# Designs tried in a protein design chat: VHH binders against Putative glutathione-dependent formaldehyde-activating enzyme. Part 6

Target 1, 157 residues: Putative glutathione-dependent formaldehyde-activating enzyme, of Halomonas elongata (e1vbt6)
Amino acid sequence: MLLEGSCHCGAVRFRVVSPHPYPFNRCYCSICRKTAGGGGYAINLSGDADTLVVHGAEHTSIYQAEIDGLTSPGERHFCSRCASALWVFDPRWPELVHPFASAIDSDLPRPPERVHLMLENKPDWVEIESREQDRCFAGYPDESIAEWHARLGLEEG

## First folded at step 21 (VHH)

Design z5 (from t1 with S53T)
Fold by ESMFold2 at other seeds, fold request of step 23:
Structure z5 (fold): chain B 157 residues (1-157), chain A 118 residues (1-118)
Amino acid sequence: as target 1 above (157 residues)
Amino acid sequence: EVQLVESGGGLVQAGGSLRLFCAASGFTFRSYAMAWLRQAPGKRREWVASISTSGRTYYADSVKDRFTISRDNAKNTVSLQMNSLKPEDTAIYFCARVPKDWAPFDYWGQGTQVTVSS
């Protein structure tokens, strides 16, 4: 599926092909929450890095989090004008790019189940609203984004 | 099944150069991105460089402009050219296969020791 996204002010627009367009994973870790999660979590999608096309790239900036005193190679791209979080690119996995669902303008499909992850890092004030089919994990889940889609037969070619 | 065998390590003076090689077998090499990792004594294993299936290359800040990763799909090899070596580059260097998912690395070789003396 071709995903189209943008920042709020319109200075940055992008598109990327994703076989995994379901916005199912809610990450409650402090990095996702503070950089892209207005309600206490963020949703990372996955896409083919070779297909990413960006317009207005001069208006993007990169944030690299510090984890255990070390700067992560993971690049969190955001609009330098309006601060919208756009995508993560981690050069350790150079085939992949992870747009934030919040930046996507395309109609995303509704996931039949959701995953709530990194709950060990969730602050007390953030409430989880889990449903019957949802799965919860203190840390990383037992499935990757690709494995979740494959298990449910939801991959988009 | 999956095998990654590093070679080319050794002792070198600061400012010198080494070229590491990795021979890969047991998988379809051209369909995977590849990486070099390193682990210094008493420190965590850290990422050094990656190369995508299409040949795009990426480097940790600490080695940028000094190291060059390359691959040869005909020979199933990955190389790391290391120039202007510093004592802080001293480590065991591992060749790794990058998973196709966003998941922890799970295949790397035995490693080759690089020691840079002052």
Scores: ipSAE 0.758, ipTM 0.920, lowest interface PAE 0.8, mean pLDDT 91
Fold by ESMFold2, look of step 22:
Structure z5 (fold): chain B 157 residues (1-157), chain A 118 residues (1-118)
Amino acid sequence: as target 1 above (157 residues)
Amino acid sequence: EVQLVESGGGLVQAGGSLRLFCAASGFTFRSYAMAWLRQAPGKRREWVASISTSGRTYYADSVKDRFTISRDNAKNTVSLQMNSLKPEDTAIYFCARVPKDWAPFDYWGQGTQVTVSS
């Protein structure tokens, strides 16, 4: 599925192809929460990095988190004008790009279940809004985004 | 079975050059991104460079402009040209297959030792 996204002010627009468009996972880690997740978590999608097309790239900026005194290679791209979080690109996995669901303007399909990950970093005030089928993990889940879609028969070509 | 075999390591003087090679077998090589990692004594394995299936290359800041990753899909090899070597580049270098998912690397070779003397 072709995903179209933008920042709030309109200075940055992008599109990317994703065979895995369901906005199912909620990452509660401190980096996602503070950079993209006003409600206590962020929802990461995945896409094919070779298909990413960006308009207004001169208005993007990159944040790389410091972890234990070391700068992570992971690039968190955001609009320098309005601060909208847009996507993550980690050059260690050069085939992949991870748009934030919050930046997507395309209609996204409804996930039949959700995954709540990195709960060890969740602040006490954030409520886990779990459903019966949802899965919860203190750290990383045991499925990738692609595996989740495959297990549920939700892959899109 | 996925196999990755590194070669080309050795002892080299600071400022010198060395080229590492990785022979891949047991999978469709051209359909995977590939990476080099390294591990110095007593340290964790760290990422050095990656190359996508389309040939895009990316490098850790510590090696940028000194190292060049490349691939040869006809020979199922990935290589790492290392120039302007420093003693801090001393490590075991591992060739790795990058997963198609955003997941930890779990296929790499036995490694090849690179030692850079002052």
Scores: ipSAE 0.772, ipTM 0.928, lowest interface PAE 0.7, mean pLDDT 90
Fold by ESMFold2 at other seeds, last read:
Structure z5 (fold): chain B 157 residues (1-157), chain A 118 residues (1-118)
Amino acid sequence: as target 1 above (157 residues)
Amino acid sequence: EVQLVESGGGLVQAGGSLRLFCAASGFTFRSYAMAWLRQAPGKRREWVASISTSGRTYYADSVKDRFTISRDNAKNTVSLQMNSLKPEDTAIYFCARVPKDWAPFDYWGQGTQVTVSS
């Protein structure tokens, strides 16, 4: 699926092809929450990095989190004007780019189940809105984005 | 069986150069991105460099402009040219296959030791 996204102010627009368009995973870690998740979590999608096209790239900025005194290679791209979180690119996985679901303007499909991850970092005021089929993890889940889609027969490719 | 075999390590003086090689077998090499990782004594394994299937290269800040990753799809090899070596580059260097999904690396070799003397 072709995903189209933008920042709120319109200075940055982008598109990317994704075989995995279901926004199923809610990451409650402090980095995701503080950089992209005003309701307590963020959702990363997965896309083919070679298909990413960006208009207004001069209006993007990059944040790299510091973990235990070491700067992570993961690049969190956001609009320098309106602060919209846009995508993550991690050069350790150079084939992939991870747009935030919050930046996507295309109609995203509704997942039949969700994953709630990094719950050890969830602040108490955030309520988990889970359903019977949802899975919850204190840390990382046991499936990647691609594995989740494959298990449910939801890959678009 | 996926096999990744590193070679080319050794003892080198500060400011010197080494070239590491990785021979890959047991998978369709050209369809995977590849990486170099390293682990210094008492430290966590850390990412050094990556090369995509299309040849795009990326480097950790600590090695940028000194190290060059390259691949040869005809020979199923990936290499790491290391120039201007520093004592802090002393580590075991591992060749790794990058998963096709956003998942932890799960295939790397036994590693090759690089020791940089002051």
Scores: ipSAE 0.764, ipTM 0.924, lowest interface PAE 0.8, mean pLDDT 91
Fold by ESMFold2 at other seeds, fold request of step 23:
Structure z5 (fold): chain B 157 residues (1-157), chain A 118 residues (1-118)
Amino acid sequence: as target 1 above (157 residues)
Amino acid sequence: EVQLVESGGGLVQAGGSLRLFCAASGFTFRSYAMAWLRQAPGKRREWVASISTSGRTYYADSVKDRFTISRDNAKNTVSLQMNSLKPEDTAIYFCARVPKDWAPFDYWGQGTQVTVSS
């Protein structure tokens, strides 16, 4: 599926092809929450890095989180004008780019189940809102984004 | 069975150069991005460089402009040219296959020792 996204002010627009368009995972880690998830979590999608096209790239800035005193190579791209979180690119996985679902303007499909991860980092005021089919993990889940889609037969080209 | 075998390590003076090689077998090499990792004594394994299937290259800040990763799909090899070596580059260097998912690395070789003397 072709995903089209933008920042709120319109200075940055992008598109990327994703076979994995379901916004199913809610990451409650402090990095995702503070940089992209004002409701307590953020959702990363996955896309083919070779297909990413960006307009207004001069209006993006990059944040690299500090983990255990060391700067992560992972690049969190956001709009320098309006602060919208846009995508993550981590050069350790050079084939992939991970747009935030919050930046996507295309109609995303509704996931039949969700995954709640990094719950050990969830602040008390955030409610999980778990449903019967949902899976909850204190840390990382046992499926990647691609594996979740494959298990449910939801991959798209 | 995935196999990755590193070679080319050794002792080198600071400011010198060394080229590492990785022979890959047991998988369709050209369909995977590849990486070099390293581990200094008492430290965690860290990412050094990666190369995509299309040949795009990326480097940790500490080695940028000094190291060059390359691949040869005909020979199923990855190499790492290491120039302007510093004592802090001393480590065991591992060749790794990058998962196609956003997931922890799961295949790397036994490593080759690089020691940079002052």
Scores: ipSAE 0.759, ipTM 0.922, lowest interface PAE 0.8, mean pLDDT 91
Fold by ESMFold2 at other seeds, fold request of step 23:
Structure z5 (fold): chain B 157 residues (1-157), chain A 118 residues (1-118)
Amino acid sequence: as target 1 above (157 residues)
Amino acid sequence: EVQLVESGGGLVQAGGSLRLFCAASGFTFRSYAMAWLRQAPGKRREWVASISTSGRTYYADSVKDRFTISRDNAKNTVSLQMNSLKPEDTAIYFCARVPKDWAPFDYWGQGTQVTVSS
């Protein structure tokens, strides 16, 4: 599926092809929460990095988190004008790019179940709002984005 | 059986150069991104460089502009040209296959030792 996204002010627009368009992952880790998740979590999608096309790239900036005193190679791209979180690119996996669902303007399909991960970092004021089919993890889940889609027969490509 | 075999390591003086090679077999090489990792004595394994299936290259900050990763799909090989070597580059260097998912790396070779002396 072709995903189209943008920042709030319109200075950055992008598109990317994703075989995994369901926004099912809610990541409560402190990096995702503080950089993109004002409600307590962020949702990463997955896309084919070779298909990413960006308009207004000169208006993007990159944040790389420090983990245990070392700068992570993972690049969190955001709009330098309006601060909208746009995507993560980690050069260790050069085939992949991970747009935030919050930046996507295309109609995303509704996941039949969700995953709540990194709950060890969740502040007390954030309620999980889990549903019957949802899975909850203190740390990383046991499925990748691709594996979740494959298990449910939801891959698109 | 996936097999990755590194070669080309050795002892070199600071400021020198080495070229590492990785021979890949047991999988469709052109369909996978490839990476070099390294592990210095007493340290954790760290990412050095990656090359995508389409030839895009990426480098850790510590090696940028000194190292060059390349691939030869006809020979199923990955190379790492290492220039301006520093003692801090001393490590075992591993060739790795990058998973197609955003998942931990699962295949790398036995490694080749690079030692950079003062």
Scores: ipSAE 0.766, ipTM 0.924, lowest interface PAE 0.8, mean pLDDT 91
Fold by ESMFold2, last read:
Structure z5 (fold): chain B 157 residues (1-157), chain A 118 residues (1-118)
Amino acid sequence: as target 1 above (157 residues)
Amino acid sequence: EVQLVESGGGLVQAGGSLRLFCAASGFTFRSYAMAWLRQAPGKRREWVASISTSGRTYYADSVKDRFTISRDNAKNTVSLQMNSLKPEDTAIYFCARVPKDWAPFDYWGQGTQVTVSS
């Protein structure tokens, strides 16, 4: 599926092809919460990095988190004008780019179940609004984004 | 079945150069991004460089402009040219296959030792 996204002010627009467009993964870690998830979590999609097209790239900035005293190579791209979180690119996985679902303008499909991850880092005030079919993990889940889609027959390409 | 075998390590004086090689087998090499990792004594394994299937290259800040990653899909090899070596580059260097999913690396070789003397 072709995903189209943008920042709130319109200075940055982008497109990316994703075979895995369901916004099912809610990550509650502190980096995701503070950079893209004011309500307690962020949703990272997955897309093919070679297909990413960006308009207004001069209005993007990159944040690299410090983890255990070391700067992560992971690049969190955001709009320098309105601060909208846009995507993560980590050069350790150069085939992938991870747009935030919050930046996507395309109608994303509704996931039939969700995964709540990194709950060990969730602050107490954030409530997990899980449905009966959802799964919860203290750390990383036991299946990847691609495996979740494949298990449910939801891959698009 | 998946095998990654590093070679080309050795002892070199600071300012010198080495070229590392990695022979890959047991998988469709050209369909995977590849990476070099390293682990210095008493430190955690760290990412050094990666190369995508389309040939895009990326480097850790500590090695940028001194190291060059390349691949040869005909020979199923990935290489790391290391120039202007520093004592801080002393480490065991590992060739790694990058997973197609956003997941921890799971396949790397036994490594090759690079020692850079003053």
Scores: ipSAE 0.770, ipTM 0.925, lowest interface PAE 0.8, mean pLDDT 91

Design z5 (from t1 with S53T)
Fold by ESMFold2 at other seeds, last read:
Structure z5 (fold): chain B 157 residues (1-157), chain A 118 residues (1-118)
Amino acid sequence: as target 1 above (157 residues)
Amino acid sequence: EVQLVESGGGLVQAGGSLRLFCAASGFTFRSYAMAWLRQAPGKRREWVASISTSGRTYYADSVKDRFTISRDNAKNTVSLQMNSLKPEDTAIYFCARVPKDWAPFDYWGQGTQVTVSS
């Protein structure tokens, strides 16, 4: 599926092809919450890095989180004008790019179940809103984004 | 069975150069991104460089402009040219296959030792 996204002010627009368009995973880690998490979490999608096309790239900036005193290679791209979180690119996985669902303008499909991850980092005021079909993890889940889609027969590639 | 075999390590003086090689077998090499990792004595393993299936290359800040990763899909090899070596580059260097999804690396070789004196 072709995903189209943008920042709020319109200075940055992008497109990317994703075989995994279901916005099912809610990451409650402190980095996601503080950089992209309007509800106490962020939702990451996965896309093919070779297909990413960006308009207005001069208006993007990069944040690399510091974890245990070390700067992560993961690049959190955001609009330098309006601060909209746009995508993550981690050069350790150079085939992938992870747009935030919050930046996507295309109609995303509704996931039949959700995953709540990094719950050990969730502040007390954030409610998980878990449903019976949802899976909850204190840390990382036991399925990747691709594996979740494959298990449910939801890949579009 | 996935196999990754590193070679080319050794002792080299600061400022020198060394080229590492990795022979890959047991999988469709051209369909995977590849990486070099390293582990210095008493330190955690760290990422050094990656190369995508389409040939795009990426480097950790500590090695940028000194190291060059390359691949040869006909020979199923990945290499790391290391120039302007520093004592802090001393480590065991591992060739790794990058998973196709956003998951921890699960295949790397036994490594080859690089020691930079002075």
Scores: ipSAE 0.773, ipTM 0.925, lowest interface PAE 0.8, mean pLDDT 92
Fold by ESMFold2 at other seeds, last read:
Structure z5 (fold): chain B 157 residues (1-157), chain A 118 residues (1-118)
Amino acid sequence: as target 1 above (157 residues)
Amino acid sequence: EVQLVESGGGLVQAGGSLRLFCAASGFTFRSYAMAWLRQAPGKRREWVASISTSGRTYYADSVKDRFTISRDNAKNTVSLQMNSLKPEDTAIYFCARVPKDWAPFDYWGQGTQVTVSS
């Protein structure tokens, strides 16, 4: 499906094809929370990087987190005028781009279930509003642990 | 069964060059982005370079402008040209398949040793 997004001030607009808009990954890691998730998490979508079209790209800026003394290759793009978080591009996965759901203006389908990631990083004041069908993970859904949490906090959030 | 077999490693003097090769089998090679990773003793495995299915290339800052990743879809190979080698480049180098969804890398070969002497 075609996703259309923008920053709040309108200086940046974009579109991207998302073949798999589910499962609406809610990432509770500190990087996603602080850069895009004032309610305690950010919702990251998945898109085809080759289809991303940006209008007003001169009004974007990039943040790359430092994790354990190492600068992450992941690029968090945001509007330089209004600070709206827009998408993440990580060159380690060059086929993918991850728009934030908060930036999407087009209709998004209702997910049949949601994924809650990086719950080990969730502050106590944030409550998980999970549904019965939702999946919850302390870290990422594999054999990764704190090692991945520090270096890859930008994959799907 | 996914198989990735690296070759081309060896001992080289600082400032020298090597070219690594990776032979891929057991999957539709042209449909996947590919990467090179490396691991020095006592250090974590780190990303070196990636190449997309459309041929776009990306590099870690530590190797940018010295290394070049390329692919040959007809031969199912990916290669890494390494120029201006430094002792810090000493590591086992792994060819990896990039997952199509968000996921940690989970397919890489046994690796090939590169040793750069000063």
Scores: ipSAE 0.684, ipTM 0.909, lowest interface PAE 1.1, mean pLDDT 85
Fold by ESMFold2, last read:
Structure z5 (fold): chain B 157 residues (1-157), chain A 118 residues (1-118)
Amino acid sequence: as target 1 above (157 residues)
Amino acid sequence: EVQLVESGGGLVQAGGSLRLFCAASGFTFRSYAMAWLRQAPGKRREWVASISTSGRTYYADSVKDRFTISRDNAKNTVSLQMNSLKPEDTAIYFCARVPKDWAPFDYWGQGTQVTVSS
């Protein structure tokens, strides 16, 4: 599926092809929460890095989190004008790019189940709002984004 | 069975150069991004460089502009040219296959020792 996204002010627009468009995974880690998740979590999609096209790239900036005193190679791209979180690119996985679902303008499909991960980092005020079919993990889940889609027969291309 | 075999390590003077090689077998090599990792004594394994299937290259800040990763899809090999070596580059260097998912690395070789003397 072709995903189209943008920042709120319109200075940055992008598109990327994703076989995995379901916004199912809610990451409650402190980095996702503080950089992209005002309600307590963020949702990362997955896309083919070679297909990413960006207009207005001069209006983007990059944040690299520090973990245990070391700067992570993961690049969190955001609009320098309106602060909208846009995508993550981590050069350790150079084939992938991870747009935030919050930045996507395309109609995303509704996931039949959700995954709640990194709950060990969730602040007490955040309610999970899980459903019977949802899965919850204190740390990383046992399926990747691609494996979740494959298991449920939801891959798109 | 996925196999990755590193070679080319050794002892070198600070400021010198080495070229590491990795022979890959047991998978469709050209369909995977590849990486080099390293582990110094008493430290955790760290990422050094990666190369995509289309040839894009990326480097850890500590080695940028000194190391060059390359691949040869006809020979199923990955290379790491290491220039201007420093004592802090001393480590076991591992060739790794990058998973197609956003997941921890799961295949790397036995490693090759690089020792940089001052």
Scores: ipSAE 0.773, ipTM 0.926, lowest interface PAE 0.8, mean pLDDT 91
Fold by ESMFold2, last read:
Structure z5 (fold): chain B 157 residues (1-157), chain A 118 residues (1-118)
Amino acid sequence: as target 1 above (157 residues)
Amino acid sequence: EVQLVESGGGLVQAGGSLRLFCAASGFTFRSYAMAWLRQAPGKRREWVASISTSGRTYYADSVKDRFTISRDNAKNTVSLQMNSLKPEDTAIYFCARVPKDWAPFDYWGQGTQVTVSS
């Protein structure tokens, strides 16, 4: 599925193909929360890095988090004018790019279940809006995105 | 069974060069991005370089412009040319297969030792 996204001020626009377009992952870790998730979490989508097309790239900035005193290779791309969080690119996984659902203008499908991860980092004031079908993890999930699609019958190919 | 076998390590003087090789088997090699990792004594494993299925390359800042990752899909091999070596490059170097999802790496070899003397 082709996704179209933008920053709030319009200086940056982008397109990306997402083979797994469901916005089902809610990450409550402090990096995602502070950089992209004012409500307590961020939603990272999956995208094919080879398909990313960016207009207004001169208006993007990159943040690389410091973890235990070391700079992470992961690149969190933001609009330099309006601070909108746009996508994550981590060169360790060069095939992947992860747009934030908050930056997507296209209609996104409703996921049949949600995954809530990094709950050990969730501050007390954040309420988990989970349903019986949702999966919750203190840290990383035990199932890949591809396995999730196969288990729920959502595989496209 | 996925197997990755590194070779080419050794002892070299600072400023020298070394080329590492990785032979891959047990999976469709051309369908996976590949990476080199390294682990120095007393430190955690760190990412060194990656190469996509289409040949795009990425490097950690500490090795940029000194190391070159390449792949040969006909031979199912990945290599790492290491130039201008520094004592800080001393480590066990691992060849790794990059997962297709954003997940921790799950396959790497037993590694090859690189030692750079002052």
Scores: ipSAE 0.704, ipTM 0.917, lowest interface PAE 0.9, mean pLDDT 86
Fold by ESMFold2, fold request of step 23:
Structure z5 (fold): chain B 157 residues (1-157), chain A 118 residues (1-118)
Amino acid sequence: as target 1 above (157 residues)
Amino acid sequence: EVQLVESGGGLVQAGGSLRLFCAASGFTFRSYAMAWLRQAPGKRREWVASISTSGRTYYADSVKDRFTISRDNAKNTVSLQMNSLKPEDTAIYFCARVPKDWAPFDYWGQGTQVTVSS
């Protein structure tokens, strides 16, 4: 599926092809919460890095978190004008790019189940609104984004 | 079945150069991104460089502009040209296959030792 996204002020627009368009995973880690998740979590999608096209790239900036005293190679791209979180690119996996669902303008499909991850970092005021089908993890889940879609027959070629 | 065999390591003086090679077999090499990792004694394994299936290259900040990753799909090889070597580059260097998912790396070789003398 072709995903189209943008920042709030319109200075940055982008598109990317994703076989994995379901916005199913809610990451409650402190980095996601503070950089992209005002309600307590952020949702990461996945896309084919070779298909990413960006308009207004001069208005993007990159944040790299420090983890255990070392700067992570993971690049969190955001609009330098309006602060909208846009995507993550980690050069260790150069085939992939991870747009935030919050930046996507295309109609995203409804996931039949959700995953709640990194709950060890969730602040007390954030409520997990999980359903019977949902899975919860203190840390990282046991499936990748691609594996989740494949298991449920939801990949879009 | 997946095999990654590194070579080209050795002892070299600071400021010198080495070229590492990785021979890959047991999988469709051209369909995977590849990476070099390294591990110094007592430290965690760290990412050094990666190269996509389309030939895009990326480098850790500590090696940028000194190291060059390349691949040869006809020979199923990955290379790492290391220039302007520093003692801090001393480590075992591993060739790794990058998973197609956003998941931990699962295949790397036995490694080749690089030692940079001051």
Scores: ipSAE 0.768, ipTM 0.923, lowest interface PAE 0.8, mean pLDDT 92
Fold by ESMFold2 at other seeds, look of step 21:
Structure z5 (fold): chain B 157 residues (1-157), chain A 118 residues (1-118)
Amino acid sequence: as target 1 above (157 residues)
Amino acid sequence: EVQLVESGGGLVQAGGSLRLFCAASGFTFRSYAMAWLRQAPGKRREWVASISTSGRTYYADSVKDRFTISRDNAKNTVSLQMNSLKPEDTAIYFCARVPKDWAPFDYWGQGTQVTVSS
């Protein structure tokens, strides 16, 4: 599926192809919460890095978190004008790019279940609004974005 | 069986160069991104460089402009040219296959020792 996204002010627009368009996972880690998660979490999608096309790239900036005293290679791209979080590119996995669902303008499909991860980092005031089918993890879940889609038959060719 | 075999390590004076090689077998090499990792004594493995299936290259900041990753799909090999070596580059260097999803690395070789003396 072709995903189209943008920042709030319109200075940055992008497109990316994703075989995994369902916005099913809610990551409550402190980095996601503080950089992209107004409700206490963020949703990362997955896309093919070779298909990413960006307009207004001069208005993007990159944040790299400090972990264990070292700068993480993961690049959190955001609009330098309006601060909208846009996507993560981690060069360790050079085939992939991870737009935030919050930046996507395309109609995303409704996931039949959700995963709530990194709950060990969730502040007490954030409610986990889980449904009966949802799964919750203190840390990382036991399946990746691609595996979740494959298990439910939701991959797009 | 996935196998990754590193070679080319050794002892080098600071400022010198080494070239590492990785021979891959047991999988469709050209369909995977590949990486180099390293592990200094008492430390966790850290990422050094990656190369995509289309040949795009990426480097950790600590090695940028000094190291060059390359691949040869005809020979199923990955190489790491290391120039301007520093004592802090001393580590066991591992060739790794990058998973096709955003998941921890799960295949790497036995490693080759690189020691940079002052």
Scores: ipSAE 0.761, ipTM 0.922, lowest interface PAE 0.8, mean pLDDT 91

